# VHH binders against UV-B-induced protein At3g17800, chloroplastic, part 11

Target 1, 346 residues: UV-B-induced protein At3g17800, chloroplastic, of Arabidopsis thaliana (Mouse-ear cress) (q9lvj0)
Amino acid sequence: ASSASNDASSGSSPKPIAPLQLQSPAGQFLSQILVSHPHLVPAAVEQQLEQLQTDRDSQGQNKDSASVPGTDIVLYRRIAELKENERRRTLEEILYALVVQKFMEANVSLVPSVSPSSDPSGRVDTWPTKVEKLERLHSPEMYEMIHNHLALILGSRMGDLNSVAQISKLRVGQVYAASVMYGYFLKRVDQRFQLEKTMKILPGGSDESKTSVEQAEGTATYQAAVSSHPEVGAFAGGVSAKGFGSEIKPSRLRSYVMSFDAETLQRYATIRSREAVGIIEKHTEALFGKPEIVITPEGTVDSSKDEQIKISFGGMKRLVLEAVTFGSFLWDVESHVDARYHFVLN

## First folded at step 4 (VHH)

Design a05 (from k01 with S31D A33T; framework vhh_3k1k_2)
Fold by ESMFold2-Fast, scan of step 4:
Order: C-alpha cells, then structure tokens, then sequence
Structure a05 (fold): chain B 346 residues (1-346), chain A 120 residues (1-120)
C-alpha cells in the first residue's frame, strides 16, 4: 500500500502537464487528448491541421469573390488579418502540444512553474524528475555541446550543484529562453551531422575526434551562439571564458559547425517560423511569469529590481537541460508540421 | 500588425482640460506597460506619465503631477491621459508608447502622436 498521507484530498493543487495554458479551440482539444490519451496527439494534430488547411483555402476563395467598394475591401482585409492571427495562434498551440507530447514520450515532466515553494526553504527547485533522462535524450555529439553550454552558464558551480543561491528570476528566465534557442540550433545541426556521418561524407571523416577547441581562435561557433543571447554571457559573468581552469571540452559537433560557411551558419542559427518564436516567448513567460516592471521617476524601466529566487545550481542545470531539450523538440515538431501544412514555405 | 493610434489632441486655452486616448491593436495590451511622452518644437522628447501592466502603479514627471492622470481600460485596449490645468508649456506632440520586457525579447512600440496646443 502507498503512504496514507498521499490521499486524493491532499491540500495542494495538482501541477499541470506544462506551464503554458492553451486557449484556442484546437489547443483546448489537444490539451484534453494530452491528459486522456497522449499517444493519440499526433493523429489529433493531423485532424486539426486539415481543418486549418480547409479554413485557409476557403478564405482564399472568399477574398477573390468580394465585389465591394474600396472602403468595404479595406474592412474585409482587416477581418482577414484578424483571422490570420487566429490561425497563427492555433499553429503555435499545435506546436506546443506536440512538444509536450514528446516530453511525455521521453517520460520527462516539464517544470510547471518557477515560483517559491510552500516549503519553509522558499526554494523554487522542487521538481520531481532526475536530470539523467534529459542528458540521455541527445546524441553524444550534441551532448558535448550541451555540456559546454552548461559549463559556460555555471562555471565553477558545475562542481557545486547542491549549493543554493539567490538569483534574479529575470536573469534565470533569460538563460532559459536562450537555452531553448540554442537547443533548436543544436538539434538542426546534429540532424545534418548524423545524416552525413551515416553516409560517410563528413568533413575529415566520421572517426576523427579532433575539435575546434584545439584550433586557433577556437570556440568561435560557441561564442556566436552566446552573442545571439547577451544575457547568457551576462549571467555567466564571463567567468567560464576568462576564469582559471577551462571547463570547455572538445566537441565533434562544434568542429562540424565551424566547417559551415557564414550563410549556412546564419540560416541554421535562425528560428524558421514566427510561430516557433512565439512559443519560445510564451512558454518562458508561462514558466517564470511576466517580469514585474518598475517605472523609474525618469520614465525608464528598472529590470534590475526583478524578483530574486532561491535555486540550487543543480536546479539551474535541470532548467537549462529542459530548455535545450524543449528547443530540440521544437525543431522536430516544426519540421513535421511544415512538411504537412507548408506554413514556412507558403 | 501592431498599431498605437493617439487621438484627442486639440487647441485649448490655458487652464483648460483635455483627454487623450491611445487605442492599441496587434498585441496583448494587458501585458504591456503604457506610457505617454511629449515633444515640443526644438526640445527633446520627454516622458510624461506611465502605468504598469497590472494598473497598480502610476508615475508622472514632476511638472505634471497633480494635473495629469494616466489610466487604462484593458477591455477596450485603450490608455488615457486626462490633462487638467493646462499651461502653454504643455504645448507639444503627445506620443503613446507600449513597453514589455520579455525573457527572450524587448518590445517597444510607439504611436504617430497627437498635437496639443495650449494658447489663448
């Protein structure tokens, strides 16, 4: 028998499956399927995408059949813009549901919110899942890059995961969002790497283990990723790049990325759809809450006065690994949806 | 499409009152801090008033305190500036601005402005 204290009448509210609450009709329907039969979410998504396709096609026909004066056409176009925004929101929520379903398939629970616990410690990191599952979800080559990303963020605290610090919630949320972006980039690169490795067409051969860290002006690709998110560098305080005892390890994937021309690297580093960008922001905001903005007497915003949270460096590692994994899943589901719906290439 | 459209600018006599409105579209209005700025000919743009996304905090430039009141109506996606005891030095183009600091991005939207002239 399980513990008697774990009855259904326990006083704390159950935590949701994911931090973002879906609001569209399709999103609410998919949320219900995620709870009842998560294995059916891909089939349910296919039905929702077919409905969106039908709605898009019917709007195209009605636009061309409109035979009204110019002012009525302007009003009609405004209504069409609102419907386009509704379609974009629906696509965002379809992508989100697919990402959540991938976490469920991996048997990894998303952190539902970053807020002070009811525990007297006030700590935010009371999450039930272990990091080992998140670490095993990636290719060995991709995980080498993820480890270096963690080393950049945590520095010497990689060896001090049980220590608790008070850290700006805004800064932690910025690191989370940047890590989602990085995971999206890494997954895209890793998919190409794995394909070329299987085809035996990798530059320098698939058995070569040398990395860009041994090359002149190494870490250029990693530095480029960090420079896309200045807040990651600010959070780390530059300690990992400047500090004694380098924690950056050789990476096969980094050597591969350094073989890219500038155009290819920029293309791979860019989030392809507005919907994916929207999901990154909405997910992070749902997880951390929106920042409390204080307006100074001079009329500027003071983001430095954001809430302080108590979190262990192990909890920070957990958030970063989840964020990178979220980004990697987002690339997968965006590619899947685009192949069926063509929303990026239409 | 993000839009901020100011209205209510007019010619008023010193000591008069005027209410400015700013209608917002294309973003989730309730998530944004709303502000009013003004710019007189030959002067730099200056902040006038601000209201937090929750509506719980308001702030004002010292020269307008007690005379101007900022408010918002999230159901109508509109921010207002009630201007009382107007002075000739209040003559300016008034701009509505929407600000949100996100974890991934910073959003800073501006309207085209509305002219307020205080003169006899």
Amino acid sequence: as target 1 above (346 residues)
Amino acid sequence: QVQLVESGGALVQPGGSLRLSCAASGFTFSDYTMRWYRQAPGKEREWVAGISSSGGSTSYEDSVKGRFTISRDDARNTVYLQMNSLKPEDTAVYYCAAYKLGYWSRYDYWGQGTQVTVSS
Scores: ipSAE 0.359, ipTM 0.576, lowest interface PAE 1.7, mean pLDDT 79

Design a13 (from k01 with S53T S54K S57R; framework vhh_3k1k_2)
Fold by ESMFold2-Fast, scan of step 4:
Structure a13 (fold): chain B 346 residues (1-346), chain A 120 residues (1-120)
Amino acid sequence: as target 1 above (346 residues)
Amino acid sequence: QVQLVESGGALVQPGGSLRLSCAASGFTFSSYAMRWYRQAPGKEREWVAGISTKGGRTSYEDSVKGRFTISRDDARNTVYLQMNSLKPEDTAVYYCAAYKLGYWSRYDYWGQGTQVTVSS
């Protein structure tokens, strides 16, 4: 009976620099460069993107020859689907390597896994809880929104970061994933805000003075995440109900977002590429493990047997800030790669 | 392309046996919980059986417990429903469904169904 070992297993192997292990040939190559010469990752990525472009162009030429009578169209289509999946996986891992490199440039270590510690406390948060570097990576306007996001998650526990809670691992992972999506959205909005601020065309006057009133509506992106994942809203509500209002601060970026029409807001709240979506899922699964799903007699999903973890609110704050930063880096990296390879769909 | 394709539906006599198969493509099969549902003419669709991701934990509707067995072959991306001691009231269209509750996404995929008829 052969069992597969987890690539993240300890022993003679160096500790991973990131929770997701890259498996494609390009991904494995980039992983080696990340360890030995991380400053060369952008150049290595450029080479890999050129190879992907050549493959895509070659496939385009072959479509014309495959259309002639006598060609096995079914076989050609299956080969094309396989190659498309291989290119998507390669592109996902290129995006991931670039995000990891950005964390290295910021001198921030990614949490390698969320698992119980070997000490008597059984806590998962054995990583450093100092978050100053993560907090300083964002514009002041963006950080105002991040602070409010933390207040929605932690509530009154913003003042008690040493307190430990027992929380569903699934729910913590969902908060992490939602926070990655939120960071992606915030970076996109902040980029537009900073451009309009520089051009002196920001919405002004009496509308800006109403920012504090408009904040009462909550964050639009977080509401979108809660709509997709009611369990995230349940987690936030259960943890943050007490003292919630006292932690929410005025936000310039929140006021700016509230000036968007519904279509613009939906567009900005959407992850643009399948590859970015795939990376958010794979990264979160690597960090927290795949959820074990139980089917009830009624045919519904039972999450009541999900693993409970012990984590401090300081540890939770660290995870959320990392997730938001991951999302912000993902937006930057996706935009950078799309400018060179053109894979994002409008 | 996400697809679930059921097969194995047939006409069988009461007391007979039948094995249904559901072949999955276009997604990471091992990450999805798999379920069988059925719908008889003039009745609501009802859940029949389910099997979890890791560990292969199974659950059954009371009316089929001890008679039906759900199993999965992750290497072949296939889920099976072994039906024994079939009764006329088991007559229905049987549907395969794949469910994933992820950290940021929920996926619920359904097949087109396969007809099972239990009659003399």
Scores: ipSAE 0.365, ipTM 0.614, lowest interface PAE 1.7, mean pLDDT 80

Design a18 (from k01 with S53W R106T; framework vhh_3k1k_2)
Fold by ESMFold2-Fast, scan of step 4:
Structure a18 (fold): chain B 346 residues (1-346), chain A 120 residues (1-120)
Amino acid sequence: as target 1 above (346 residues)
Amino acid sequence: QVQLVESGGALVQPGGSLRLSCAASGFTFSSYAMRWYRQAPGKEREWVAGISWSGGSTSYEDSVKGRFTISRDDARNTVYLQMNSLKPEDTAVYYCAAYKLGYWSTYDYWGQGTQVTVSS
């Protein structure tokens, strides 16, 4: 692509607001609005979606009037394919702009790229480690699952976020992409959970609005466990008790997901639109770069020479939380756009 | 829809030359490594040549080194295989393949093949 433009007043290139550069006319326009007047992005998106629908309806009418056989039909089909590809790219970039705007509203800066700094340390995680805002964006139920996801990725290193590891850039990117998909899944499940909670139709009839009842139930469950094993109670007052539960916590959403039948679970675990799939791929590739692939003399692909990066576990936590939040926002904006425009579904 | 379409296969005499083309559509061609494979009757499919997504790295099977050249034209979404000093042993159906190691999935697309026959 093109190099970043320099700020005329300072003579330095500003940091991008997001790693993926938008290429479509609508995407470029929305990128300008995100920088200058981000509060106008929803209105600009509405106008772009109306234009896409008008163009689609117009093409449908033209197709019905076309009755010419032969090479003209082949040309018409090729033009239709190119227009469909353009519409898909435009929809992807509209979704991306809406996700970026949600990050801006949350006052969270997206990591622009994962690459070694010019810093002598060689570390990639020069971004702020302040994660409080990212953690607060989710429901308490959703955050319980996010915390457990982090614990599975970081393990005991949750207690030592300043430690630095040298790890495959490809592997970190794969964890990021997987975390985006996980956040999308969690938000979809959480949305259903919150609706059923509000309607008081949750399995088991739980009422979370009664904080005293929830606290009493949690305390009673712990008390019952201690009562069942008196010897365990003798050591329950110590730090050793935290070693068994400090990383993995009870999860209300996990219990809820476990109540799903196989069909429902499979449906919820699938990304709905090809446009959303495209965004996850393009965003992750823009953030981490294209993996360097060496073609061996035998014709096989060798990824063993992939770039190693130096990153703290705090930096990893920041990337995972951003990824989960990106997926969560993607579900929200996909639902908004789907109400106004038809997606190509899986 | 992802599509790879090979062309240029023909009957040639030993010592002759052919240029195979593979036109790609439905994916971001410039992000994919491109490869050529061949399969002769009764034999396993074998790798012939490969080129990285940047074009900075090429590799060849030993029996074709110095005779075949792989190249790409990203503006035309096309990969080429220039075959010189053809031998009867080069007779096969030639397939192009596009490969990308993604962050959440691996992409491996194949064409339908084009027949190359070298006979005296």
Scores: ipSAE 0.387, ipTM 0.667, lowest interface PAE 1.8, mean pLDDT 79

Design b05 (from k01 with K100R R106T; framework vhh_3k1k_2)
Fold by ESMFold2-Fast, scan of step 4:
Structure b05 (fold): chain B 346 residues (1-346), chain A 120 residues (1-120)
Amino acid sequence: as target 1 above (346 residues)
Amino acid sequence: QVQLVESGGALVQPGGSLRLSCAASGFTFSSYAMRWYRQAPGKEREWVAGISSSGGSTSYEDSVKGRFTISRDDARNTVYLQMNSLKPEDTAVYYCAAYRLGYWSTYDYWGQGTQVTVSS
């Protein structure tokens, strides 16, 4: 039976502009603006943040009223928790809309989903694998670290981007999520580096040193991230690294990270807000789907039979560059929104 | 905010039946695999049954196969354990657990438990 809902469904663009569908009223409103008038998204976000602030202020007044005799304090606390969850969800979607808008400004299309294509190859990477725009979005210092990250993931395959691999969808998604986290970290470090460079207060003398000095705290930070995500090593493994060990290049930003003390390094390696953590997980889950968990006869969780996908190394490079760029944009928008609506936990 | 609340525990006679329920709140229930565990006095916590997030896969500890059935109702955010042909050895506190493997993190939530006693 044909109805108005059928007409509404056909009114949507065939390809979404981003994998995550926004569900909050603010998110749905921002999604419409992203499609019709993307240049108005920042102004629309300011209005939505003002609405969130008004709601938060109103909730503050109601807390004072909760102590009045006859008020159900337990019910009030439950309602306050639900409203806080709704505000967190709304804030996540505001951050997401701003990240999507940054991709649009850069004239880069986000991969809408990682799913088998309808063509006989069954490949997931039918999206454009041209990466030049993604590569040009970063400072030269930041790009050197991104290039080294790609070299560690792809190994010997850096020279053979047209080759296709059969690999666990779960592992590709984990590499994507790790790369988002890495991009967030790199952008945070790069902003500090660029500021200190402009102010002429960068650490002296050793910034261009090539081998053992670079293997201090900066390398340790990246190795810690890789160790927490063993899928990166597993993806790069199984193929000879012959001839590509030399692809890891000296980096000024790597030397700069090496100058950090342990406390500063841990702080910079940490995602600042729960909302940013939430958006990384939700975005990756929307892109790759939810892992199906099988419970073994022993009561343990078995993910070993996860879906295998066919993807070119060029497609993998495209996903990693997008992920790093997503993380870098997430840092930018989180900082921008926090300046207006103070939500970062201290 | 995250909460798993078990219910349905009771005193039953050997050969009897009982259905346990576990109501979930504060997370997206349909995205989580659900499990039942039990702990008898003086014993370690033992896995009993599990069901995948889609409900398409179930598994059971050998001693309960054919007697217990795990199921889920995603519309009600509830997982069930139907226990038939109960034995004195089934006496334990039964715990509900929710598990989700994420791309960045994993989630493992546990309920408070419900007491099942099988005794003449």
Scores: ipSAE 0.393, ipTM 0.633, lowest interface PAE 1.6, mean pLDDT 80

Design b14 (from k01 with Y103W W104L; framework vhh_3k1k_2)
Fold by ESMFold2-Fast, scan of step 4:
Structure b14 (fold): chain B 346 residues (1-346), chain A 120 residues (1-120)
Amino acid sequence: as target 1 above (346 residues)
Amino acid sequence: QVQLVESGGALVQPGGSLRLSCAASGFTFSSYAMRWYRQAPGKEREWVAGISSSGGSTSYEDSVKGRFTISRDDARNTVYLQMNSLKPEDTAVYYCAAYKLGWLSRYDYWGQGTQVTVSS
């Protein structure tokens, strides 16, 4: 099928550039710019942030003069809630558009959905599974941690990426969401590491910071980071270090994380803004659908009857690397937007 | 903002019937699974019944199967527990709970309870 044939058969739409469809006026505008004029995205984002700032300043002034006794207080509160929800949704969609743009600049196509294909295989991973571009987007130190993360998820299957498995869609979505959170955490840590490396102030020396003690404790630090984050810790089916220790390589960034006190580790493991949390949730839901639960006779959650999907381990590796990269980009764009609009609270 | 308000608790004779209601506000009710729990004095809270967000599946604790029926009315943001053939052992404070599993977060909201007493 040629482009002319595809154009003649207009019943088949082009693939979307991202799984989440943006619905706010700003989001729809930015989606159009991403497709038609990518070079204008920075200017478009600046204009949308200026509009948000103007709207925020206007609401602040109106609130100062709107304190009136009576039922009008309820109306003003409802209007304020609606405006805050609109502002949060607009910020979420600005962040999402910027993340999508970073993928476009990297020449990496986002997976549009995780759904069974119409072909005889029934597989979900009909997208390209070559991951070289995704692997090269990170610092060497950050990629050491990403490799260990992949080893924890895939285990012995790291050597057998062409094998296909029938696995819970819920479990794959949970791994994807957890991997986005992990990429956000790793990028934040890596950014600090690179600054201290440049300044020659790394604890324990520079590139030589690997020991057997650090190797043994690195997995515990990783688990501590995951367990200390409320959102990530809420999902069963995350990474398990049991049975995968032999695949774990020494990591400079892991050794660096071990130098953190508990307060610093907790702070770095936490997503800074409600908007970033919202975008991770919406992006994952756009890919996998809503997580469905069944309440067991014992009153617990039973995910064993959720949809099973057929996916290769190469497809799993592609999803995990995309998720980590998404989180990494989210940290970058959140920092960029916060510098301009100041929406992250201390 | 988020509220679950139970009602319908009363004193009833053994063999009697009651319908409990739980009115929800402050969240998108249709997206949440709904559950009923109960707690008698000196005992831990136990699960009684559950209904999926779609309403397509229900589940019950063994001691109430065939006697209790859970249902929901999404237009009214309300979940119900129809209790038939009540026994003294059913005496407890009954709690309504709303549960939603997201990809990053889970939401778990609870009401303050309504007293059901089964005695002469």
Scores: ipSAE 0.411, ipTM 0.642, lowest interface PAE 1.2, mean pLDDT 80

Design b17 (from k01 with W104L; framework vhh_3k1k_2)
Fold by ESMFold2-Fast, scan of step 4:
Structure b17 (fold): chain B 346 residues (1-346), chain A 120 residues (1-120)
Amino acid sequence: as target 1 above (346 residues)
Amino acid sequence: QVQLVESGGALVQPGGSLRLSCAASGFTFSSYAMRWYRQAPGKEREWVAGISSSGGSTSYEDSVKGRFTISRDDARNTVYLQMNSLKPEDTAVYYCAAYKLGYLSRYDYWGQGTQVTVSS
């Protein structure tokens, strides 16, 4: 046929729109809305959050009344623990559905899985989407930092995207997860930067900052960030000061980050909610699979013998850009949900 | 609330046997590799045995190979250490540990230990 419906309601197996399958009742409901009416996901989320709030308020009232000694208090605590775990899982899946909906609005398809295809080359990067859409989703200031992140990961291979490498699947997954965290951090910083830029209160007055001094300071801050995420540094292996200097470009947002005190930087670099951390890990597991951990004869954990995958540097760039964008969207949706449900601590 | 609780430690004669148990709660036990460590008085803590998350792979310190067997029961969230042909040098506090390498974080949980004494 010359024309085909984008309707995924056929048969028993809809086309995956995201790698993670949602399991909670709310998650399954939101998954159906994502397929049928993605524009209604925000409204459906508001309904689910109202239900969670009602359940939380009800639990709080029952807790205040229920003080009984012995077996009854133990049972009450177990029920409260189960309800808290269910609530956390529901929140994780609400955040995930909102992130997936943001990708749909941006007309970007999420990579469904990272596994060898039926492709004769055995390559994993058979995904049809190109990176241009992902690159355009960010502020110019944020994208300068994303470019530097890509340069750290790919090094000189930034100029050789068609070349194929064979690399540990576990290491690629760790780079993906670290890149999600980085995107979350960058979006948080960028929102503050854009607000201060609009209010004309940027530190030191913008434009014509001493680029060489800021580059050195930015490198130090970035080294600290890389040290906090050793998987990024491990993947970039062999990055020298000289290679670093040739690939890393000046960044307005990096100069801004350098104005932060250590406490502010640490706070911004931390994922605020357990739910957000949980969804990053579950999403990455859904993409790359669960590694089996083997204990070595020396008593250390050995995950280094994970599956090797064949991937182009262009495929790596695509994964990293998706991961950073996922983190960026996660900050946005976490802030949106927290404004309505108040689950972020501090 | 993450918890690992060891049990089964006792005083036993040389050549005797003991089975240690470690009951886990507060995390998805089946996703974690499990390990046993021991610490004798005045010595550093040493690794004894390990079992993969799937249970398909086990490993042992050289001095316990052939005498100790590690196993797991995921339905009961429990790991076991079957100790046979016990020697006085096996006297130590035995610790259970759970390990998972996630894409974001490393998870490493430890129990409080159970005392094993091998003495005439």
Scores: ipSAE 0.434, ipTM 0.630, lowest interface PAE 1.2, mean pLDDT 80

Design b26 (framework vhh_3k1k_2)
Fold by ESMFold2-Fast, scan of step 4:
Structure b26 (fold): chain B 346 residues (1-346), chain A 121 residues (1-121)
Amino acid sequence: as target 1 above (346 residues)
Amino acid sequence: QVQLVESGGALVQPGGSLRLSCAASGFTFSSYAMRWYRQAPGKEREWVAGISSSGGSTSYEDSVKGRFTISRDDARNTVYLQMNSLKPEDTAVYYCAAYKLGYWSGRYDYWGQGTQVTVSS
């Protein structure tokens, strides 16, 4: 459909609060509260979680009823699966609403869509590019890792944020999604670090491990965490862990992560719930639009021709900082909801 | 777990009609473009019909245009292939396929196990 159908927009007027449009009854209700009384969103979420718990308990009884003679076990199983999918989507939208509310509390506007502007440049980055608020939302230790993440993505362009590049929209979206995952990982690690710092029980103490060799190892660990997605590794292909650049700096949190064993690092780098995974996917898709799939005359899929966008490196920095912050908030929100509704699978 | 299950395959007389269904589970159906393919004995798999994720555009192989109609029901997570004026050369195993390019985990490409359609007297 060539007119009026825009999957990348959350609505046409006025400017939307967030790119993803919530569709469940709970999501639509929370969306209204976000616009009118955002301070009431946490209370409204508690009410919705109680209703979800009631539904889950009721569904448990229905499974038990399937053992009764004359019960259609196949029908009950299908209904249970449909309700489980509905609960998962509702939980995703509750998580999303809480993340959006956290951005509102931080007085940071989410980018509503990545689309060409009406100005002569055709640039997508019409949103504020240099937002100090995003940089100040994190602990100093966490921001050191975020700065190195930006240096990995932008390289020497960190000194030339006004220059514009024409780049694959798909690749920018993949970097955004990977940065959300990285922010989730960083917040989880930082939370543990801050607790141990406050209790004065950090491993080794301040006098241990301040060498260039350890910096190189920390860079390798950082790249391993970031490159959990092949697309991010490919995008940052020009950056090397060998030969430390001036843009990549020592990080306290990196040294801390280096102290983890492989099992602990893998566990911390893993998104805990399928709902959080779903939100990362849906949010990124809402922001950048569905990736273009070109259908050949033979009906085969041709993914080689994706959309190109014009964006400044400052605009790219803004997207990455937002993505990392989104992931950070997602960890907080997931932990909060799981404490009340116990949906994380262990 | 991702699953595509085709159904509706049967033995039909020439000139008859048949509707195939493909039920999807384990993924966000509305985000995927859907395709129907077929494979006759001793031949390569060939594309039959496609429908966009929004349902706003459809495409067909020339030999089935005007006879086959692809449609989707996102509320039921199902894609359909309505086959009219069936010919013996339409005899094949029909496969449902789902396609998406993901931002988080790259390309998604899911296939069903197929359903047999036989057109003969």
Scores: ipSAE 0.251, ipTM 0.524, lowest interface PAE 1.9, mean pLDDT 79

Design b27 (framework vhh_3k1k_2)
Fold by ESMFold2-Fast, scan of step 4:
Structure b27 (fold): chain B 346 residues (1-346), chain A 121 residues (1-121)
Amino acid sequence: as target 1 above (346 residues)
Amino acid sequence: QVQLVESGGALVQPGGSLRLSCAASGFTFSSYAMRWYRQAPGKEREWVAGISSSGGSTSYEDSVKGRFTISRDDARNTVYLQMNSLKPEDTAVYYCAAYKLGYWDSRYDYWGQGTQVTVSS
């Protein structure tokens, strides 16, 4: 913390405000605005979206009329694919810049990287331990679900946040990615809940809580996240076993989710755009680095020999809260951008 | 639309050299580790060589060490297998494979259709 402040005040290159470095022209421009004039980011985004719309409109003009009979259809398709990829990358970086802006508005610094420090302890969690701000960003109903999610990940270690564990870096990254998806899901559900609460049309009243079958409710909630990412299914099952009992608390939002039909639950658990999915992948990879795969002389890949990191359970709690918040902000900014530049229908 | 296309397979005499190429499309090539496998008739598919996503680490099956070299060109989305001092027992269909362990993704394994290498007098 002190050395980070000294680095900023000394005139050395400022520490990155986010782990992912934006590379597109729009992304580079927005990165400069985030550092110099963050209050102008919304206006800069509107300008970039207008440019994307102009480019889309110009491509939508029927230019298929070649004067030469020997038109190269293969070359035309390749150019169209390249432009589509450039558009996707630009949208990804616009969404990312808006998420970073939301963290800045909340006065929460994103963890810049998860890597061993030069500190003799070798610990990765050199970031501030203050999580109260992250906890206050959510509705009380949403936070009840976040607390239960933390309890499932940390179990009894919720009471021992100073203890340090040596954990697979790959597994911690998977927990982070799963928590981003969970935060996206929770924010979407919470917005519907808050709307119905405001309209006074919630089943049984605005603050009703139902807790008769907490085990089945917990399973249904995690099943929604698992259906969006099969690899996380194995993790969710294993971690759930550690958090049951005294650590799992009643939740109004969980009871509300249990009122959903299977189709609605599946829809809410699914990330709507390819661009949002791309951000989750790129952000997590930038934060944790590319997964280190051990290739043996026999050609065997052994995931049990993944890079190990030393992290406190308080550090784990901080990462999970950040991930859930990232997902919640991602749903907000995706909706905001789609309202102005319709891309979810791609 | 992920595709891996091997090329360069040929009939060569013992002691000869051959360079195999594997062109990748439909995914971010630089994020994937690459491997070469081979399969001779009536034998199980065996691993030959591997290269990490960064290109900083390579590994080889014992029978090909010192004779084969794996390399990658991320600008061309291509992985190569340079084969020197070829022996009759190197005769096989050679396959390239791409694999990734992701944080949000399941493990991805992609395979090509293979290219035939025959080493005979």
Scores: ipSAE 0.221, ipTM 0.482, lowest interface PAE 2.1, mean pLDDT 78

